# VHH binders against q9p7d3, part 7

Target 1, 295 residues: q9p7d3
Amino acid sequence: MSVITQAQEIPTVAANPDFNYEGDPIIIQLCDRDTVFELSRDQLLGLPESILMCLFPRGLLLDYEIQECQLTQRPLIFQTADFDPSLLQYILNYFQMAENRTANDEIALSPPPPSFPGKCGIILLKEDIEFFILPPISPTTNIAIEVSPNDLLKLKQRVAQRLLQQKKIFDCLHLENSTSEGSAEKNLVRMLCYSGFHEDDEWKRRIQEPHRACITSVTLTNLDFSADQGPVSDPEYFPVYHKLLLFWQKPARKCWWDSSTSITYNGIEFATWVRRVWTLELAVLGANTYETAAV

## First folded at step 1 (VHH)

Design n13 (framework vhh_7n9e_1)
Fold by ESMFold2-Fast, scan of step 1:
Structure n13 (fold): chain B 295 residues (1-295), chain A 125 residues (1-125)
Amino acid sequence: as target 1 above (295 residues)
Amino acid sequence: DVQLVESGGGLVQAGGSLRLSCAASGFTFSDYAMYWGRQAPGKGREWVSGISGSGGSTAYASSVKGRFTISRDNAKNTLYLQMNNLKPEDTALYYCAAEYTVEYSGDTYVEYDYWGQGTQVTVSS
């Protein structure tokens, strides 16, 4: 694993027909930052899907770019979308530490077995927000007030700013408004906290697309699988790690609409509808070599 | 040239049913999430329901959950709200809305929310 911090000059990779683009380093530069990262092809493609989608929102055709570099003799340097350098470095360092612990040069990413004591893992939570501004209705005429495109853009910017200030992960679930211990929201938070998150954790990254009513947030933590005996009298009880394991087979998603946000602009109150989509990913790192006898 | 036209409102008795429609034009309907909102005279606006572009995801306000059903027909560019077991407190102007991306300054896009004028629903005792 190679990581170049923002304190260093950006290295250049000279284009050359003899250069092995599949085996030689790939350089990525974070949008509008001096920070660069030097990765192998396997390290890049081994990143969690949510991270790859954040870095390359329009997709990454790695084989195509390698062929184009070979044909055009240009450096193989990818410009990514804006991303937090510290978060990316944390992810890369985590993979390196996991690799060292397994005593293997290669990290195997696969669904966890029913029991994997001593293995390392990460759990990644991503939030996609889309928000919409409701038309104000005049109390005098009972007709929707017309808003210009320019004023609507300013309203969207204000809503985005307010949403970006909400730093705690679980505040958007409004758990204080529910007295039910068995609510789906409380069960999700309990599962995530058992797995390594804390109730007061904050998003590691939040960013708005400059000309869209969209915000993307990501956070992650070390996976912690503890023994969970539970009450044997509950017929619907399953250990928390079994529920998390089911989410590994495909991204677990929670979708809901939140109308708790409103803003005032030129003396008029505008209601905001927020569509939130949470995506949960689990990656378990570790390799056991199994002796196979094929005869 | 984005247009949203609501219809289907009227006077109904408590416990009755009503279906609202919203005809959309001027944008690729299936690419955008759609929603219903309402406002009673002299009261604040309230979000009622939302549906994804594909129709695969829906959400409802707690006040209407179990009684209202949102749906869409992408072939007809139409959004629907099926309202069952109506209550007097459901009396309001109902309107639909969509987010639309407008080309602004050449290669730059600005998203703009479009909304209809609404259809009145009155629920009598």
Scores: ipSAE 0.000, ipTM 0.231, lowest interface PAE 17.3, mean pLDDT 67

Design n14 (framework vhh_7n9e_1)
Fold by ESMFold2-Fast, scan of step 1:
Structure n14 (fold): chain B 295 residues (1-295), chain A 121 residues (1-121)
Amino acid sequence: as target 1 above (295 residues)
Amino acid sequence: DVQLVESGGGLVQAGGSLRLSCAASGFTFSSYWMYWGRQAPGKGREWVSGISGSGGSTAYASSVKGRFTISRDNAKNTLYLQMNNLKPEDTALYYCAKDEYPLYSEDFDYWGQGTQVTVSS
């Protein structure tokens, strides 16, 4: 009886009348911690993508998660990656203050003036990775080996998985190949480590564009400006955050190509061209700096 | 490693009360949200209530709000559900649950064996 079958109504799951899944706050819980934060949908979506990637390294399918909670009648509670609760609170307070300004005022995380010693700051290091798979040239035909679209997609997924396995932020600089203590790469690592990063710090990674095989990575640290006082007897001392501010404030970014990665498919080695772009942001987020940062 | 053992169920008349307990082990109890769910005969599992690790935040399904109270004792690694003004439709097997990653789960990750609650009319 096809007429009866075609007229059969799909059961609709009723929404919980005590929950407003479009207007009630979203509760975010830090990984394996008893710390929770209540955010409106607009507040959550208003956070910079780099911060959202730190909180949700696997991505956040917000509309799907809300629908899932509505169907299962569960509260809007979303678990994040591990994050410093005090640092997250400062970030949220900063953006909440920015939201209270007029629509004509554009607020963004910006580097502090060099004259703000003794105030706590945050340094955000972002990496954008774009990779291209190069088919090998046949020795007999001198033409690139053709790969089906489905196999090419599988190759890209394997390259992405291999790149995601690079946990430490400085691994891509191949410091073991540097013969000089004064190399540009070692100097960059030294400056970042002096600013609060550790040599063992790890990326939080997310595949941004699965069809284009792009990966975004981010890491952040707290900078204690009060600890960077320098020698009292040296009036020419410039704190490292001042040097980083001048170095990374310019439109130029650190951009390079890495060809060290390869993938084997059906016994054939495919070379990978990896374009890496590093961007550094420095902001002051101490309690006494919110008004200054907001102007 | 994770073990959840529920108790306190039984037969009760409509309008009566029961207190359920869940003894947890194998994880740092105070660091996780804990939940109560239930399954009536011939029906799927439904969420009933949740509580944060400190007990500072609680949530309830609309069908039980105002009648049930979730609580926890972190020193004893025990979760509780105080059930008042019970109705025949509350008849179900009640489960204690821990959800490791609710953002990506269709079901709670860890469930106990359950404790039966039967409400007579």
Scores: ipSAE 0.000, ipTM 0.286, lowest interface PAE 13.8, mean pLDDT 69

Design n15 (framework vhh_7n9e_1)
Fold by ESMFold2-Fast, scan of step 1:
Structure n15 (fold): chain B 295 residues (1-295), chain A 125 residues (1-125)
Amino acid sequence: as target 1 above (295 residues)
Amino acid sequence: DVQLVESGGGLVQAGGSLRLSCAASGFTFSSYAMYWGRQAPGKGREWVSGISGSGGSTAYASSVKGRFTISRDNAKNTLYLQMNNLKPEDTALYYCAADSEWLEYLFSTPDYDYWGQGTQVTVSS
């Protein structure tokens, strides 16, 4: 079943005025990982909301954590939910590169509204895959075929490898097998392509979880503000871009089951249920972020 | 002429249930995605739920997920919203909407091709 929902908003609190903004880094420690990230407050709170919800599913109480660290004299370390370090590094690096570019850019000639002169847009597309392998029912015993834990692990590894080899972002929408409902998926792809993606784009980072049947994929792109390639040359781009800027206030989610996936192992066909969740988010960055911070 | 006519609203106590209906005419119902939106007094319009033309895909705002169920009957050109465990915060004018595109609900603000006149839902504490 394909379902699209809006993500829930994470609760946050205002920063403690006693916190030394310049000298005190915020340390985040990923759950059950040896990786620690040191961020400024602005870097942490500037992360896409969908990512903050993944890191802090119960919300981020910044003032409370600072007070607790001061009272207990422990290091200021925020423990997060489980998240892959390489995915977080990719996201942090992408946002840093975008901020650096914006700070150093000359004022470009902007297209007609809704151009947001001097602002940078970033679109995040994240896919979470969870897959389930069901042994077939034996025709002689009328019960599921028993699979050893070791063989089940090998089956999961093979399914994961097959899924990881599907590198193109939009292939999972099966646009070539379109039904009467295929127009919705085609419109989603068209919107994303007008916004900065291309139909042949591949995922930029794909990570398989070592202890479960899960894959997380992420790609980011700059919102296309190009007057030469974008809105002026394509009249339909203006309505899409306008709606994106006016109405995209929260991360959007699309969830569906990919029932077309199956796997064969040692001559036996196993049913594989693949749950796919897409998270879509627009982040708009200020033109003068570095200039304001430097002053 | 395109027409969307909502019904089923009324006064209900907190924790109660209501079922809203929207009768559609003047267009090929099964070719349009259908939506429920609401507007509380003094607030802007907000999207509540959506359903694709075939009924194969549904979507819900986080505030109503698990409590409300959207459905449609294409043979009767009718859209439904089953509302359970109603809260005072659900008090609003509820309206149905139709759009040729299934993407409108990706945005937090409803913006659809066609709108109904609405049916009032009041939830007492």
Scores: ipSAE 0.000, ipTM 0.112, lowest interface PAE 18.6, mean pLDDT 70

Design n16 (framework vhh_7n9e_1)
Fold by ESMFold2-Fast, scan of step 1:
Structure n16 (fold): chain B 295 residues (1-295), chain A 125 residues (1-125)
Amino acid sequence: as target 1 above (295 residues)
Amino acid sequence: DVQLVESGGGLVQAGGSLRLSCAASGFTFSSYAMYWGRQAPGKGREWVSGISGSGGSTAYASSVKGRFTISRDNAKNTLYLQMNNLKPEDTALYYCAASSPEDLFEYWTSGYDYWGQGTQVTVSS
């Protein structure tokens, strides 16, 4: 497991020999929430690496944290990125039941939250966001106005703040106004919506670095049995799922540039560009066994 | 003609117990998975517990596991939720729901097939 390998790369500290970290539960706490989840070490490490990266974007240093908790006599608690509690519970239940399927003849899953209805797949997308500031050209010298590094940093921070507060996630794509069903813009939005986004979704994303943000998004995608309820592997019965698979296979990455925002700073207007890159990390099918669709 | 009617809510002291019931009519009850959900004042809806059509499988939200027990009586078309060691944070409108006969990931329909109107549970300090 990559996660345990990463944790083991951190220099070890002497542990309290009386503390049983192998038998003690691991507590994970969702960032900025009082919601906690109690897991065994095996349950945590049994999650797909993509989900672990989503929960722990700065890495999971399991052995290091265990040793630090033993030395400080504190409970073993990990802080995660912000996550929907119902969605996380659904994911944990799914992977727990998939792991234990051979021991259990019947599989019972918690229903998806009412906001995620239907016959569902799990889709995990990673979005990278970068900010670019274009200094204006002086009409007198026909040369770009110099911006100090400190002012450039402040401008990027203002762009991030505006993005979080003033825009729905697809506003820039609709402003380009493609009325054609076959347009690249419309197809991108449609496929992102099939992957679990909604057109009215608002920015609730974390921007940690002023020039870049890495965000993961996990959704429950309705598989939409609008055709005969036949085998999932058959594209005639599950056209939406197969369109998603084809869309994300080559390439697994989609990119968009948003130039709709300008920032005024010290009386000067700066044009800005935001680059958005979506990468499919994980797709999971429900079935008698755990199955994943690779990109 | 499908109907779900919740009952058994009320005001109770912290540490107390309540038993909720959901009377179902208009469909083949034993063929449907049944669920309890709740909505606290000023908060979104939260799934609480589920039980398969046969009663052979149950699941619980982590916040209620060990305190709540879901059960069903298919002969009476009734779903139950036994709530023990109630806490003020359990205060919510509780509602039952039914979904398709197979409560398997691959077989779920668009949301729950049927929803009740709910029964209010208030837990005082």
Scores: ipSAE 0.000, ipTM 0.100, lowest interface PAE 21.0, mean pLDDT 64

Design p01 (framework vhh_7pa5_2)
Fold by ESMFold2-Fast, scan of step 1:
Structure p01 (fold): chain B 295 residues (1-295), chain A 124 residues (1-124)
Amino acid sequence: as target 1 above (295 residues)
Amino acid sequence: QVQLVESGGGMVQPGGSLRLSCAASGFTFSSYAMSWVRRAPGKGPEWVSTISGSGGSTSYADSVKGRFTISRDNAKNTLYLQMNSLKPEDTALYYCAKDYEYTWGSGTYEFDYWGQGTQVTVSS
């Protein structure tokens, strides 16, 4: 079994007001980077599960680590897996601003229905791109054209720039399948647009890893209940927030391959193989954690 | 460390058959969809086939449908591609790749999905 504090230890942590280490910051150090973040327990536990899984792929037993640090008198410092600092800062800032609005009971124009377990929701959509540049094979020698490390880095940068020119969130979905109105891709776009996205929305943060052929793109939006209300009795209507809550706000993932991209460099055409992974997650703010975890 | 090792390629006459294998390690094989991708000389990569983690769902490129069969043995962490009625156009380096299906719940964030490839040559 995976050891993650989020599902099993939150009620105990939230129910114990006498825990004297509760006010101390948690320090996380991003793997192979000099960047550190100081988070409260609430900030760390409030991160989307998909982000916590990126930071702690082998799990995080927060209550146990806090107890161990207190007993051994060591600082509470966690080493994470590799993660971009600017992307983590964007996520932390977005959640902090939303939590401040929620704590101040600021009135949303579209209040949540009684079935929603909090005061507001935040939808995280993340795209992870990995791409491979294939040097062309000579038809006469059947040997791949050699590319210097410096030229390979420049090719990676050019492919990344080509992919970044697709600024809109949904541009990549139209590359996979036909323009059929009943396609799974069209249905996914429709569901996301019911939840707070628009067809012309652009990614809010995009990070290139030039030494790794990778791009990470993230957008956060506030869940909009005004469009996603539907009739309760409609068997074909299933609100996206209900779907995202099906496994207690567990992340949903979709992966596919895109081989349509090519690039010309110094008169030579290089094919690319692009792997796309989408992660979709709903975070609930202003939830009564005692009610959620009771029983 | 994710490792994918392809084998079973070789030279064959048009109309012949070959069976490719991919030995997977470093991840929970049965939890991930697996795919075959090929690269022909002078061409870009072409997706060939995908199989779901359970083996319950398969899909094929139109160019190979009816001739190729993808399968897996989750007990042996091995992916297969049975190739029948081979054509000169099937000449390519064949790669296996780890993929994720659209799923609910937590997963492992591993993006090293490419094997070394195995060469298939259909002589005319």
Scores: ipSAE 0.000, ipTM 0.249, lowest interface PAE 13.4, mean pLDDT 72

Design p02 (framework vhh_7pa5_2)
Fold by ESMFold2-Fast, scan of step 1:
Structure p02 (fold): chain B 295 residues (1-295), chain A 124 residues (1-124)
Amino acid sequence: as target 1 above (295 residues)
Amino acid sequence: QVQLVESGGGMVQPGGSLRLSCAASGFTFSSYAMSWVRRAPGKGPEWVSTISGSGGSTSYADSVKGRFTISRDNAKNTLYLQMNSLKPEDTALYYCAKEYYDFWSGYEDYFDYWGQGTQVTVSS
């Protein structure tokens, strides 16, 4: 059995209005209304805070939701941020396997020295895109050309389709246009590749918001403690996620504008400004899988 | 209904300073993040700076960091960009842009939430 095979499992269960709101499973409804997950309160709250923040960016208030469900007599359902069902299943399987390993291997519970965490983990990369269509400027009058609301909706759909076709994670950084070896973009790619991403990796999920010019993309990888890369620091003794934490700092986000996208509509070329926000989330487990394998 | 009117551009010598202003109307100014974007002759648009609705957080492009300061006056519905130590490569048409951060999104036109821009020319 592989985590990849298990990650492809997509549970679909209908909400039950007869639920015992305090004793029954909590239903997690992904942005896609057709897919739901049933989790116990313990399973949900047992997930690392970084994963919970990705699923519930506005917070998760169980007591408030239970009270509201009782007032409205609805099932206890929490809607997540934009997330792929297979990615959520992958995360759940990963933490379940880690818990089972910890229960079976009591020796693996010995903590490493404080300066060398030596914990296994998952890195989740999220991209939020907001895009704006710049009206063409007349070269004669230097005034913006008017566009009807209906034409703007069609332009929005075309831009969204173009952006969704960009599958590779790092293509949006336009590394070929940078001549600096120390560019921020090249350092970002280097740090993510040290953690287990590859230059040809693709976004695992990409969705467009139904009511705004926004796209969310998500991908994740297992944190690799066996990586031998890192000319600036010692890869043998320093977990890669510490380098990522230092690189991202707080609030652990990178933001930039991408103007490379343009579309032609009714014979006129429209330039697009794309605001890209990358958020890095790190989930660290208590068990040291690398240390156990090395011994 | 949204209107953004930029002003304060002009011609300056390298090393000089200019302060750009953007007068906003047609929306609750303090509820939205605001940005400055520029377009140099023959080049594509470049993001310059963003400020949160409260003014509590700001971000800058690497090319202007340490030289430009974005600020806002929510009582006057006005956005500012203080530009110091100007360089010839700062020559561009500067636009004020509104970003959407509302929890309740509709089929609203997010395009055209900027004015005609204000020209900044840095030459010796």
Scores: ipSAE 0.000, ipTM 0.217, lowest interface PAE 16.3, mean pLDDT 64

Design p03 (framework vhh_7pa5_2)
Fold by ESMFold2-Fast, scan of step 1:
Structure p03 (fold): chain B 295 residues (1-295), chain A 122 residues (1-122)
Amino acid sequence: as target 1 above (295 residues)
Amino acid sequence: QVQLVESGGGMVQPGGSLRLSCAASGFTFSDYYMSWVRRAPGKGPEWVSTISSSGSTISYADSVKGRFTISRDNAKNTLYLQMNSLKPEDTALYYCAKDLEWLLYDDAFDIWGQGTQVTVSS
């Protein structure tokens, strides 16, 4: 057996092209709880990286662990870090529902369940940052210069790497100035911050995808509804969870385009620009009702 | 083999209308989000509008919202942009773009047409 075992800080699968497991389901047990969850291999690996990092902060070598359990005749039971079992169940149900959608369906905001432990909620956002290269117009032929796919990929990777070296993730959104004028970008940043980003967040936690030359990140935030209390005279009288429901109800995706940046490659100046897309993957927010607020 | 060909640009007076078309070939058009992007003289590219693969989800830049309408015909592999109430500020070279957000990693490259020039002046 030529099993390749790779050490990782996040959950990952050991590479072994000859290994194909088709047996017992995987059981995950939350730390210090009697609660267990039964998952297929594909269901577990299909969870967002942010959830997998929360459950397995030291990583998980799945193929290796499965083989060890089979060789020692142990059930496939893996212990996770502590997590709220009700919230994990809702996350699992959400991604199960998403898998049953057609390729052309968009993920829409689903209303949260009416009850869950405490007054906490979860918002899961995915952010994709992509770089687009406009071919320059040749001064001699007045036709767009053709660039090979390999050179375009290298240009995008260079732009992505340059962005990762910048300080704050919202520096490209000019809160005092906007392309639309007014408070559109200010409201966007504010709602993104309510959803788990912070204005002081740095690019260093973002993952660069080698094939697309884009940066992908996710955020998972717990909301405490009791913290939403403000002065009665505030113009924003809605609790944070209600504002988030209104903001993400239609569409569950928000997009912002940054001004172009130029990059020089092989003596040619290319115009580049940045597209940032935030997609609501999951919202689990309890209804703040009279009965839910009861002791 | 993959090609995007924009057409429909021209000169028009302020308040006029134009309809842009983008003919796509060499890929499965119906699988991709498509966008219109413009580049004004001396400026960088500005996103204008995006439409989902099915046509059910549409978004616009604030500068064109209420004036422009994006649409697609998957049977004809064609993307459209209806531009009404044109302003001098809309003067630009208009490109259609294959949205890479939903691409499989194996074919991740930008596909841009040559663009179609829109000039709004009296």
Scores: ipSAE 0.000, ipTM 0.270, lowest interface PAE 13.8, mean pLDDT 65

